# VHH binders against PH domain leucine-rich repeat-containing protein phosphatase 2 (PHLPP2), part 7

Target 1, 249 residues: PH domain leucine-rich repeat-containing protein phosphatase 2 (PHLPP2), of Homo sapiens (Human) (q6zvd8r785to1033)
Amino acid sequence: SHGLAEMAGQRNKLCVSALAMDSFAEGVGAVYGMFDGDRNEELPRLLQCTMADVLLEEVQQSTNDTVFMANTFLVSHRKLGMAGQKLGSSALLCYIRPDTADPASSFSLTVANVGTCQAVLCRGGKPVPLSKVFSLEQDPEEAQRVKDQKAIITEDNKVNGVTCCTRMLGCTYLYPWILPKPHISSTPLTIQDELLILGNKALWEHLSYTEAVNAVRHVQDPLAAAKKLCTLAQSYGCQDNVGAMVVYL

## First folded at step 1 (VHH)

Design l05 (framework vhh_lunsekimig_d3)
Fold by ESMFold2-Fast, scan of step 1:
Structure l05 (fold): chain B 249 residues (1-249), chain A 121 residues (1-121)
Amino acid sequence: as target 1 above (249 residues)
Amino acid sequence: EVQLVESGGGVVQPGGSLRLSCAASGFTFDDYALYWYRQAAGIERELIASITSGGSTNYVDSVKGRFTISRDNSENTMYLQMNSLRAEDTGLYYCAKYPSDEYRFGYFDYWGQGTLVTVSS
């Protein structure tokens, strides 16, 4: 099961949306997601309503984790149409399914993201980060890629003064500096795997991975766990939209 | 675009051998150091072997002398030759490439899907 908490902070809009389906692909798997539009609510809501359906189609075409996830993100990006030309969104998907090598006995977790939403797995009480943060200040290789393609990086670490995020769905007008291509990772799930935390940029700016895992590891209720993470972020000074989801495995 | 794909895992008896492969695409293979990690059930993921762009190798003590990491730049493939396998070597083996400067903030540049190695009768 799962719990989700979202807080607007000092902002008038909630630009974070989440997806949770404990039963997916005819009950075979589960999918969880988080979307953060920063200053827009339109794209996160659209992605929340469409990305699971895109994933369902793509898993029918390929059993390869990198292929079906990359295609899910690219098709979702294209489906944004006109709204995707100037608006952008971080996107994170976590897909749990029977392991193709041993489907009767084990499950695998595939995590894909663009932007700054991250998934962290608690394995034997230790955090296992499964996402890549695509920002100019946290990713020197992405910063170099953008510079090599002749973007202007402003003093506040934004591409052409618009965003610090180097990958997202939408933002087509900033191609090729901002790309819709996700980071994808997969791991077999073990009995040591206790829970999965999904969080947006604001959550991970205020809580370390270890702090987040320790804060929720012994909380019995997933909703209480998610609320605790958001409350901790706010107690540390977070004034932005904050979103947290806790999935018990 | 950038992909790392592990293969070669399987079930072997103690004392046996396996060769793992990591096929790379979407980046200039010759320019990057590459790494093998493993994770056993209930044990944290650990770096076990590395190879630099120039071919220099390093190993964790528990596998030194038994495992050999190598690379074939013409095939964009990295290998891990595992000899004298023990029950303790059982686990998922991952291929990884880091950004040129370092691992920070809990992320890697690129991460493979893993290949399972089981050492048992």
Scores: ipSAE 0.000, ipTM 0.086, lowest interface PAE 22.8, mean pLDDT 80

Design l06 (framework vhh_lunsekimig_d3)
Fold by ESMFold2-Fast, scan of step 1:
Structure l06 (fold): chain B 249 residues (1-249), chain A 122 residues (1-122)
Amino acid sequence: as target 1 above (249 residues)
Amino acid sequence: EVQLVESGGGVVQPGGSLRLSCAASGFTFSSYWLYWYRQAAGIERELIASIYSGGSTNYVDSVKGRFTISRDNSENTMYLQMNSLRAEDTGLYYCATDSYEVYDTLGYMDVWGQGTLVTVSS
């Protein structure tokens, strides 16, 4: 089960969208996602309604988690068409399926992302981040990559004054500085895996991974847990769109 | 070889001030959350304050308005300015950070200092 909370803060638009399916692809798996367009709501909403369908197509063509997830992001990127030329979105997908080594008694989690939405697993009370944050501030390798390609990085730490994200879906006018290539990781789930938290940039800039896990670990209702995370972020000064999803495992 | 070393603890009267420092070696602060925790005898270790590299700060309610967390990334040092100290602020103060290896693997590593003692008494 899962809970989702989204708040606009002081923004006039909610540019965060989320996807949650506790049963997916004939009931053999679950999929969760979060999308953040920063200043546009168009791409997050489009990805919210299309990306699960793309994933369903790709898992039928390959059993390799790196291959089907990479193809899901590439195909989704291409499907944005004209809107993807100037608009961009962070995208995070979490896919839980029976472990191919032991499908009767174990599950595996595959997490893929571009941009700044992150999934964090609570394993034995400790946070296990499963996403790479593709931003100039948090990824020195990505910052060096875009500098080597002669991008103008403004004083507010944005590529050509547009975005702090170095990878996202869409935004093709900023290629090759901004790439649609996701980070992909897979892990077998264990009995110590208690919950999964999905959050956007605003959540993770106001709550540490440890604080987020500790805030929700003993909350019984996943919706109450998700709302608690967003409320804490706002109480700590968050004025941007904030989104949080808590999935109990 | 990651290390955090606290300093600045001591004995102070109620209403006094102390400034704690936490120096890091073997890694750089730039993209991490940094934390101050406090532990008193018979009481569970609690998170007091946290700071993100972009400037976001969080405080537990009992210290809000009295304590100020700050960081100097160029000196690889974090501070906790403690004002209007109370008897209940007595305890061991620890600095900590989350560490993650982003390039090859994702993992969680708690990095903790050894603690510095703060005593608030007459």
Scores: ipSAE 0.005, ipTM 0.367, lowest interface PAE 10.9, mean pLDDT 81

Design l07 (framework vhh_lunsekimig_d3)
Fold by ESMFold2-Fast, scan of step 1:
Structure l07 (fold): chain B 249 residues (1-249), chain A 122 residues (1-122)
Amino acid sequence: as target 1 above (249 residues)
Amino acid sequence: EVQLVESGGGVVQPGGSLRLSCAASGFTFSSYELYWYRQAAGIERELIASISSGGSTNYVDSVKGRFTISRDNSENTMYLQMNSLRAEDTGLYYCARWDYTPGYEDSYFDYWGQGTLVTVSS
């Protein structure tokens, strides 16, 4: 089961979208996702409507989590067409499926992201971050890759003055500086795995992983848990769009 | 080796028509999505039209209803039919193929033709 909360803050638009399917791939898997367009609502909503279907096709072509998830992001990026030329979006997908090594008694979690949305697993009360944040401020290797491709990094840490995010779906006009290649991680689920938290940039700028896990660990209602995370971020001064999803495992 | 060669550019008056061609070699043409880009003086190269391997098309709003992209897989050629041309359509027109390879570092590759010049003036 899951709970989702989204708040616009002081912004005119809500540019965060999410998807949640507690049953996927003919009822044998689950998929959860979060998308953040920063200043556009168009791409997050489009990705919310399309990425699960793309994932379903790709898992039928390969059992390799790196292959099917990378292809899901690539195909989704290409399907944006003209809308993806100037607009971009962070994208995060979490896929839970029967473990290939022991499908009758265990499950595996695969997490993939571009941009700044992150998934954090609660394992025995401790946070296990499963995503990578692609920003010039937090990733020196990405900053160097962009510089090697001869982009100008401005004083506010933006690629050609436009964005601090070095990987997104869309933004094809900023190729080769902005790439749609996701970070992908997989972990077998254990008896100690209690819940999964998906959050956008604004959530993780205001809450530590430990604070987020502790805030929801004893909340029995997933919706109440997600709302609590957003409210806590706002109490710490968040004025931007904030989104949180809590999935009980 | 992948090659894309554009042709069909020229000088036309406003309201005129041109048909651009992109001849492709060195890859399985029918398997790839293909693109037309335009670069006008002082403006970044922009994507104006695309066509999938299955034939679905997409256009920027400024050319919708005036331009038609098509492909002939038997001739390994992509076309752009341009009708009702305007002064702002002036520029170099490029065809392109995009490759993104998951698991091959953090790169993807694009292939461009040399461009064909379209000038719309009286």
Scores: ipSAE 0.000, ipTM 0.151, lowest interface PAE 14.2, mean pLDDT 80

Design l08 (framework vhh_lunsekimig_d3)
Fold by ESMFold2-Fast, scan of step 1:
Structure l08 (fold): chain B 249 residues (1-249), chain A 120 residues (1-120)
Amino acid sequence: as target 1 above (249 residues)
Amino acid sequence: EVQLVESGGGVVQPGGSLRLSCAASGFTFSNYALYWYRQAAGIERELIASIYSDYSTNYVDSVKGRFTISRDNSENTMYLQMNSLRAEDTGLYYCAKSRYLIYWGTFDYWGQGTLVTVSS
């Protein structure tokens, strides 16, 4: 079960898209995703329509979660073609499946992202961040990588004045500074795991992980939970596109 | 210094078989995904087969069931067994190492390639 809320801010374009496939069966699983194009709606919508199908193809080729998830991001990146030349998008995928290491009534969660969308797991009331934020402000290692590759970093922390995000799907004209390689993490799911929150940059800039978990932990309706997160971000001054998804485990 | 050296190419008749080898040095072989690419004259390089650090494999549809990729971590060598060769398989075959530990689409090194010619 999941709930999704999206709010456009002051601009009339919503550059955030999401996908959710709650269907669950042996060998299939559930897939959730969020995409943020920042200033473009084209790439998030393309990824929303294609990326789950790519993932389902790739899980047939490998049982290794790191391998099939990396493949999913790379194939999706390449499928953007001309649209990915100058446009880019953050991408986050969460995949829940029977645990191959312990398949007797246990499940695993694999989370992969490029960009600034993040997934946070609530485990016994405690937030467990499962994503990495690829931005010049929050990742000194990424900042050093792009500097070593001779990128010009402007005073507002943007690569060549274009973006603060150091990894995205698309944006091929800024290679090798902007890479499509995702951060991937996996965790077996336990009875202590209550819910999963997916959010874009705007959500996580306004809510701490603890605050987000506390805001939704006791809300029984996933849609009401997602709306509550967006409303809280707006109450703290968010005027940009904000997206939140809450998945009950 | 990272080096990848292909061998095993040659001229073969349609329906024949060849085994390509890629000998690697200068990096921790077992930690990286490895790939076979094919390039014909006037055509961009095509990823043919991949093998990951966990031994899982992937193939382009045109070679599935005919080609088998494998690796020997103790010998730092990757192989491509090619069966039921067709004229369309003619090309320069390159092995490549992922630029990153698990990524196949971007890579930081490949060798000169080994020529496979399927002719009748």
Scores: ipSAE 0.000, ipTM 0.113, lowest interface PAE 18.2, mean pLDDT 79

Design l09 (framework vhh_lunsekimig_d3)
Fold by ESMFold2-Fast, scan of step 1:
Structure l09 (fold): chain B 249 residues (1-249), chain A 120 residues (1-120)
Amino acid sequence: as target 1 above (249 residues)
Amino acid sequence: EVQLVESGGGVVQPGGSLRLSCAASGRTFSDYALYWYRQAAGIERELIASITTYGSTNYVDSVKGRFTISRDNSENTMYLQMNSLRAEDTGLYYCAAEYFDSGYERYDYWGQGTLVTVSS
């Protein structure tokens, strides 16, 4: 089961969307996702409505986690059409399914992201981050890639003054500086795996991974857990859209 | 790989101020979430202040408004500015750093602790 909380803060729009399907691919798996458009609500909502269907098609074409996730992101990016030319969105997908090596007894988790939404697994009470943050500030290799492609990085650490995020779905007018290529990670799930936390940039700016895990580990209700994370972020000064999802394993 | 060295502890009177420093070698601090822990005599270590990789700060209620955590990534140094010190702030102060690599391996590092005594 899962719980989701989303808060607009001081913003007049909620530009964070999420998806959660505890039963996916005819009951074989589960999928969870989070999308953050920063200043636009259009792309997060579109991705919320389309990405699970794209994933369902791609898992039927390949059993390779890297292949079906990379294709899910690329196809979803292309399906944005004209809306994706000027608008962009962070995207995070978490897919849980039976482990192909032992489908009767164990499950595997695949996490894929572009942008700044992150998934963190609680394994034996300790955080295991499964996402990469694609920002100029946190990724020196991405900063160098962008500089090598002759982008201007402004004093506030933005690509051509627009965004600090170096990978997104959409934003095609900033190609090749902004890419839709996701980071993909897979891990077999163990008896030590207690829960999964999905959060947007605003959540992870205000809570460390350890603090987030400690805040929710002993909360029995997933909705209460998700609300607690958003409330903590706001109590620490967050004024932007904040989203958190907690999935109990 | 990373060694943390604390400094700035000492004896101060109630209402006084101290600034603790935590210097690191190796990777830049911008890759780390950074923490200050406090351990009073005979009491387990508690987290009192944190600063995320994005620079967002958090404090336990007892120090909020009095203590300020900050980082200087160019100097690979984290600070804890402690104002309006009280007798109950006495203890060993530890800095800690947490890093996750692209393979999701967790690396955590601890300083040796610096003693702060608040007494008249």
Scores: ipSAE 0.005, ipTM 0.441, lowest interface PAE 11.6, mean pLDDT 83

Design l10 (framework vhh_lunsekimig_d3)
Fold by ESMFold2-Fast, scan of step 1:
Structure l10 (fold): chain B 249 residues (1-249), chain A 122 residues (1-122)
Amino acid sequence: as target 1 above (249 residues)
Amino acid sequence: EVQLVESGGGVVQPGGSLRLSCAASGFTFSSYDLYWYRQAAGIERELIASIYSGGSTNYVDSVKGRFTISRDNSENTMYLQMNSLRAEDTGLYYCARTYEVYTEYGSWFDPWGQGTLVTVSS
């Protein structure tokens, strides 16, 4: 089970969307995702409606988690068409499936992302971040990559004055500075794995990983847990769109 | 190139104190959450203390009240003040800018420095 909460804050648009399927691929697995368009609601909504279907097709073509996740992101990027030329979106996808080494009794979690949405696993009460934040301010390796490709980084830490994200789905007019290539990580799930938190940039700017885990670890209702995270971020001064999803394992 | 250089370890008697330093270069120090890990002989690495970019801190129960993590963003340096040291605090201490992430191909972790050895003996 899962809970999702999204709040617009002081913004007049909600540019965060999410997907959650507790049963996926004929009940074989589960998929959860979060998308953040920053200034546009179009791409997050489109990805919310299409990305799980792309994943389902790619899982049928390959059992390798790196291959099917990379293809899921690249095919989803391609499917954006005209809308993807000027608009971009962060994308985070979490896929839980039977472990190939022991499918009858254990599961594996694969997490893939572009942009600034992050998934954090609670393992024995400790946060295990499974995503990479692709922003100029948090990723000096990405900052150096775009500088090496002759991008202009403005004083407000944006590529060509447009975005601080160096990886997104869409934004094809900023290629090759902005890439749709995801970070992918997989981990077998253990009895110590209690829950998974998905959050957008605004959530993680206001809550540490430990604060987020501690805030929800003993909350039994996943919707109440997700709402608590958004409310806590707003109490700390968040005025932007904030999204949180809590998945009980 | 990202570098983290630990220093300040040594040999102390139980009840003693040490201050560890982690000097960072090659990235925007103030933007990162930072961590101290400990590796004892034959024991898996464990997270001891965290300090977040916003200034909040967290500690594993065994060191809570005895260790204090701090950072100086102007000097690109993180510290771990260790008081009331015990034999079980013996180990190699590493600083990191991210949590260790395990994948099916092993662990993916930010660059380890050389570490700094802390030995508590009586």
Scores: ipSAE 0.000, ipTM 0.118, lowest interface PAE 16.7, mean pLDDT 80

Design l11 (framework vhh_lunsekimig_d3)
Fold by ESMFold2-Fast, scan of step 1:
Structure l11 (fold): chain B 249 residues (1-249), chain A 122 residues (1-122)
Amino acid sequence: as target 1 above (249 residues)
Amino acid sequence: EVQLVESGGGVVQPGGSLRLSCAASGFTFSEYALYWYRQAAGIERELIASISWGGSTNYVDSVKGRFTISRDNSENTMYLQMNSLRAEDTGLYYCAKGLDYESYTPYDFDYWGQGTLVTVSS
């Protein structure tokens, strides 16, 4: 089961979209996702509508989680067409399926992201971050890659003054500085795995992983849990779009 | 180094047949999904057919029943058998390999060949 909350804050539009399918791939698995366009709602909404279908096709083509997830992001990037030339979006997908080593009694979680949306697993009450943040401020290796490609990094830490995010779906006019290549991680799920939190940049800028886990661990309703995370971020001063999803495992 | 080389394109009349080949090198062919894409004039490149490492196939609706994708792992070659060709099938046909996560391409797209031109005209 899952709960989702999204709040616009001081912005005049909501540029965060999410996807949640508790039953996926003919009822065998589950998929959850979050997309953040920063200043556009078009790409997050398009990705919300298309990425699960792309994933469904790619899992038919390969059993290797690195291969099918990387291809899901690449095909989704390509499918943006003209809209992807000037607009970009962070994208996060979490795919839960039966573990191939023991399908009858265990599951595996694969998490893939570009941009700044992150998934955090609660394992025995402790946060396990499963995503990488692709930003100029938080990733010195990405900053160096962008500089080596002769981009202008402005005083506010943005590539050509446009975005601090170094990996996104779309933004093809900023190639080769911004790439659609995701970070991918997989972990077997255990009985100690209690919940999964998906959040956008604004959520994780205001809540530590430990604070987020502690805030929701004993909340019985997933929707109430997600709303609590967004409200906490706003109480700490968040004025941007904030999105949170809580998935009980 | 990964290389994909398409061949078999040509001019054919509506209702005709054509077989495209994609010769691959530089990777373990049997371990990757392979794809045929089509680029028509004024239209963005689209996925037409796919074949998994296990031999499972998928097609866009417009070519189902007319096109057949296949692979020969002993020859490192993928094929597209095209039957009942229509004018709208005209375009450049590209083969592609599933993404190698450890390797960047210039646009981080599937490895692409140069393409082979198919023209369906009366």
Scores: ipSAE 0.000, ipTM 0.158, lowest interface PAE 14.4, mean pLDDT 81

Design l12 (framework vhh_lunsekimig_d3)
Fold by ESMFold2-Fast, scan of step 1:
Structure l12 (fold): chain B 249 residues (1-249), chain A 121 residues (1-121)
Amino acid sequence: as target 1 above (249 residues)
Amino acid sequence: EVQLVESGGGVVQPGGSLRLSCAASGFTFSSYYLYWYRQAAGIERELIASITSGGDTNYVDSVKGRFTISRDNSENTMYLQMNSLRAEDTGLYYCVREYDHLWSDYTFDYWGQGTLVTVSS
């Protein structure tokens, strides 16, 4: 089961969208996602409506988790069309399915992201981050890649003065500095895996991974858990859009 | 089950024409960039023509004005119309689903078996 909470904070728009399907691909798996457009609501909403369908097509074409997830992000990026030329969005997908190496007795979790939304797994009470944050501040390798491609990094730590985020779906006019290429990780699920937390940039700026896990680990209601995370972020001074999803495993 | 199957190769006289086809299956054809590569004698395998998901085309200088790449999304087929063929166009022609070196570590690799084009008297 899952719970989702989203708050606009002091902003006049909610530019965070999410998807959650506890039953996906004829009940074979489950998919969860979060999208953050920062200043636009258009791309998060479009991705919310389309990205699960793209994943469904790509898992029919390949059993390799790196291949079908990379293709899901690439196809979703292309599917944005004209809207993706100037607008961009963070995108995070979490896909749970029977493990192809042992489908009768185990499940695997594949997590893929561009941008700043992150998934964190609670394994025996300990947080296991499964995403990479693609920002100039947090990723020196991304900063160097962008500089090697001759972009200007401005004093406010933005690519050509536009964005601090180095990977997004859309934002095609800044290619090849901003790439739609996701970080992809997979892990077998174990009996120690209790829950999964999806959160946007604002959530993870205000809560440590340990704080987030501890806040929800013993909450029975998934919606109450998700709301608790957003409320904690606001109590720590968050004035921006904040989104949190808690998935019980 | 991604498959790309080339056809249309053959033997032709200099100045002649051939139309190559690439029948695709196992992926969302309309969403991918597609490429024609060739392997010619004494030359490393090279990209000769590309077409984006939006229909924009690009060509290597040696074929520009003579070759035309196109796609039919309703038939899941890509074409290469080859006119004014020269002896140096002889080679094995490969249909390739999107190869982007900034994306290449995610296995966007060469797919087709190739079709042979021979320009000779």
Scores: ipSAE 0.014, ipTM 0.353, lowest interface PAE 7.4, mean pLDDT 83

Design o01 (framework vhh_7ocj_1)
Fold by ESMFold2-Fast, scan of step 1:
Structure o01 (fold): chain B 249 residues (1-249), chain A 120 residues (1-120)
Amino acid sequence: as target 1 above (249 residues)
Amino acid sequence: QVQLVESGGGLVQAGGSLRLSCAASGFTFSSYAMGWYRQAPGKQRELVAAITSGGSTRYGDFVKGRFTISRGNAKNTVYLQMNSLSVEDTAVYYCARDEYYWGSDLFDYWGQGTQVTVSS
């Protein structure tokens, strides 16, 4: 698998970072990631540098997708230390490895996220979203959870006036309203699986899943595909930092 | 809707025992780690004990050997058996659902609390 990322923005700070390791765990697997700090660049950069190392340790402790990925997010959250007290970041990891049921002839994909970065798989030309968006606007169940914990939801749909995200790495001062617990999904990869798109909130606010898949399906170069997605978002009026990564399977 | 309801608190003499219960509803109880926290007036909230979905237990240093956490998955209930109580154990005790099923000591839902008062 080959993945390349493109980041674009009009800000002096680029608060989106990406991770692409076409060779992981001694060359057997691959890891791709995207991190969005919204207003800070510090946590996305820290997570970009550290989170793959945490994953490498956790996959050696467990073969269970839910266990090693949840531990990766928890340990990464705790390793932020003081920086994680007031700053937060969306985090998305995609891990491709030999299928435990048939490691000699097939691969599986595990996707985990907190926040608003999403991974979308193209399976036979159809978008298959693999992530959950943890925001007050898009997740009534999460909105109810934070209300039940007596959070103040301001008129602009923010927890205590600070953030619309209900799951992030960091933001420890907003515990227990903002949690580092990821959504995790796993799927065996099939012959129909063509590519994987990773994007941040800005990308998915401007492009539908179908439009994103259609824009890149006939592009053979992953970097050109990622650039095309960012350019489309900007052409539709995106002024925020936008990030896209395309991985050919 | 997730609900946690504590019971079993009260007034007890130093050296005595109490058993707290927490009845859970609105989620698949057996899939979650559960914990007990306490908060005394003017002090920070602190972890007392936690139990994973598989039954592994963890205790705060100040209660090890005196308190025992257990769970009854058939009844959706977590228990805290408190022995050899001292006045320093006086606090409101909260039942909580761990956000991670293996027990991370991070909790996403809390009960209303039950008062435990230990007199000398």
Scores: ipSAE 0.000, ipTM 0.196, lowest interface PAE 13.7, mean pLDDT 83

Design o02 (framework vhh_7ocj_1)
Fold by ESMFold2-Fast, scan of step 1:
Order: sequence, then structure tokens, then C-alpha cells
Structure o02 (fold): chain B 249 residues (1-249), chain A 122 residues (1-122)
Amino acid sequence: as target 1 above (249 residues)
Amino acid sequence: QVQLVESGGGLVQAGGSLRLSCAASGSIFSIYAMGWYRQAPGKQRELVAAIYSGGSTRYGDFVKGRFTISRGNAKNTVYLQMNSLSVEDTAVYYCAKEGYDFYTWEDAFDYWGQGTQVTVSS
């Protein structure tokens, strides 16, 4: 892991939180994350304070990326308690560790998300998106799953008129329509992997992946890079909370 | 492999309307930004409209209010509704996709279709 920078949104109310730990799991790895509550600050902040500890426990119990990430999200969901009954949050975690197959010369990146925060890797100057957007509009398979579970999808593409997001941590009053089960992907890191961008829904609504990568790949300061992404989104008309984190690899 | 195929172009009188379609096939990842570009003979390609993964849109100033970009529910189709066409809209229209084949881990790159001709007569 090389470094990190992040920038908060532009409004007085901030419903986006992030975490960054260049040294994780007794110094063998790094973890980065972003959380977006849309209309609530409570769950993103709680997840920011708890999810890294949950991940640390789960990676000690399993080396299988699907198992430890799925358990991290499920345990974090359960730990929300009463706050998670009506409030929900997008959650994104990126975990970098030595590759179990080749730990002396290679690292692996595992990315897991629910909701609409996304991680994009810059590989040789090209964007590699690593997250899935769980939205009724963007995901016909998720829309069908929700319909099969007898949900009412309103005219504005929301589950019971509440949210277009089909997977979140919390929001248990909308179970089984809204699930805490993440999309999980892993990739070995290569010498061509230059940086990782984490962004919330507002960032990716206003910037293409290519625009985001091109805006930051030659910026030397990670904080300046993150600020540039938020400023560029604002120049395209974004007035919502915007979160961006740039991790140099 | 992703392939983009444009359709819906043709000859239309000034003031008329056309709807262009772009169908993507192959290993499809629906979170990419997609857009429409156009190129008239002897001119550079210019952005007409773009739609991002979250649904936000961007338009060239020359078409704002006249053209509308949208995605189909199948994720793999993008439309450009063109209203109040003028002679200056005559060009080859190209569908573009920011893309990466997630399964092969090959480099991410922009995909372009072969284009569809739009001709507006006075």
C-alpha cells in the first residue's frame, strides 16, 4: 500500500464516511472503505468504526475471500442492532494482502460491496471496475429477485417507495427484499496497477471511470487527487454529498 | 468480448425526429458509462450525450433540450431520441462504451460501434 487521500461532500450534512488503514491484520495488509447512508449519518459512521474490527476477526478464521467478506458484511449488519431496523447504508471494503499463492512477490485485492459505492482500479492507465451497483434500475436480476419476493415496486423504481437500492447493511424492515449480501471480487495485483479509486453514488453519477482515472493518474498528492475528483463532479452539476478516496499502489 | 451495434439512422427532413439504438453484446457489465458521439465529414468527433452508471446524463450544448439519452431495462441497450433535427445534425453517430472484460482481466478500454449515418435535409 502506498498512500491515501479522501474528501468529504459539499453540503453541511455529511452522510458519507470512509476508513483507511495502510497497516491492517497485524501489519500484513491494508483496508480501505466507504459508506453512504444517503439520508442518515448514523449508519455510515457506525460502520466506519466497526467494520475493520469485524474484518480482522473474520480473516483470522478463514483464508477464503468469499467466506471472510460475506461474514464481515453479515456480522456488521447484525451489529447495527436497532439502528439497522429502519436505517440503511451502502458499504464498500477493499482489502489488500499478500497473495496466498505467491506471497513473496504478489499482493491480492479483494473488493466487496452492497449498495452504490464503487471501487475502480487503474491498471496501465485503464479503469477496472471491481464493484456491482445494486439498484432496481441498473440490475434486472435484482429487480426480478425483489419482484419474486412479492415487493411493491413503485412508479419511481423504489422498493415500497423507500429505496432504489436492493442491497444494504441495515434496513431490516425491508427484508427479504433488501439483503446484506455483498458482491465479492478478487484479483492479483500487477506492476501495472497504479491506483485505486473509491467513490460514492454521487461521484460515479457524474464521472465516467475513464474520466476519473485520467483526472488523477498524474497527480502526485493523493489528497489533491481526491479533491480534484470531487471538484470535477461539482463542475458537472453535483450538489449532493460526494466522497472520493484515491489509494496509490 | 463486447460488440456495439448502432441502428435507427437514416434520412429525415429538418424539424423531424429519429431514435437511435445501440445494442451491446458479449460479456456485458452494466455499470459502464455509455455515450453517443458524432462526426461530420472533415470534423473531429464530438460528444452528443452520455449516461453514467447511476443514471446521470451529460449533453453537448448544441443538442441540449432536443436530444435525450436513456438506457433500456436489459442494460445492454442505449437510446438517443433526437427531436427538432437541423441540417447541422448531419453526421455519422457512434455508440461508445467504457469497457472492461471482467472475466478475462484484460485491459479496460473504450469500445466503439461502426456508426450509423444521420442525414437531415432542408
Scores: ipSAE 0.000, ipTM 0.192, lowest interface PAE 18.0, mean pLDDT 79

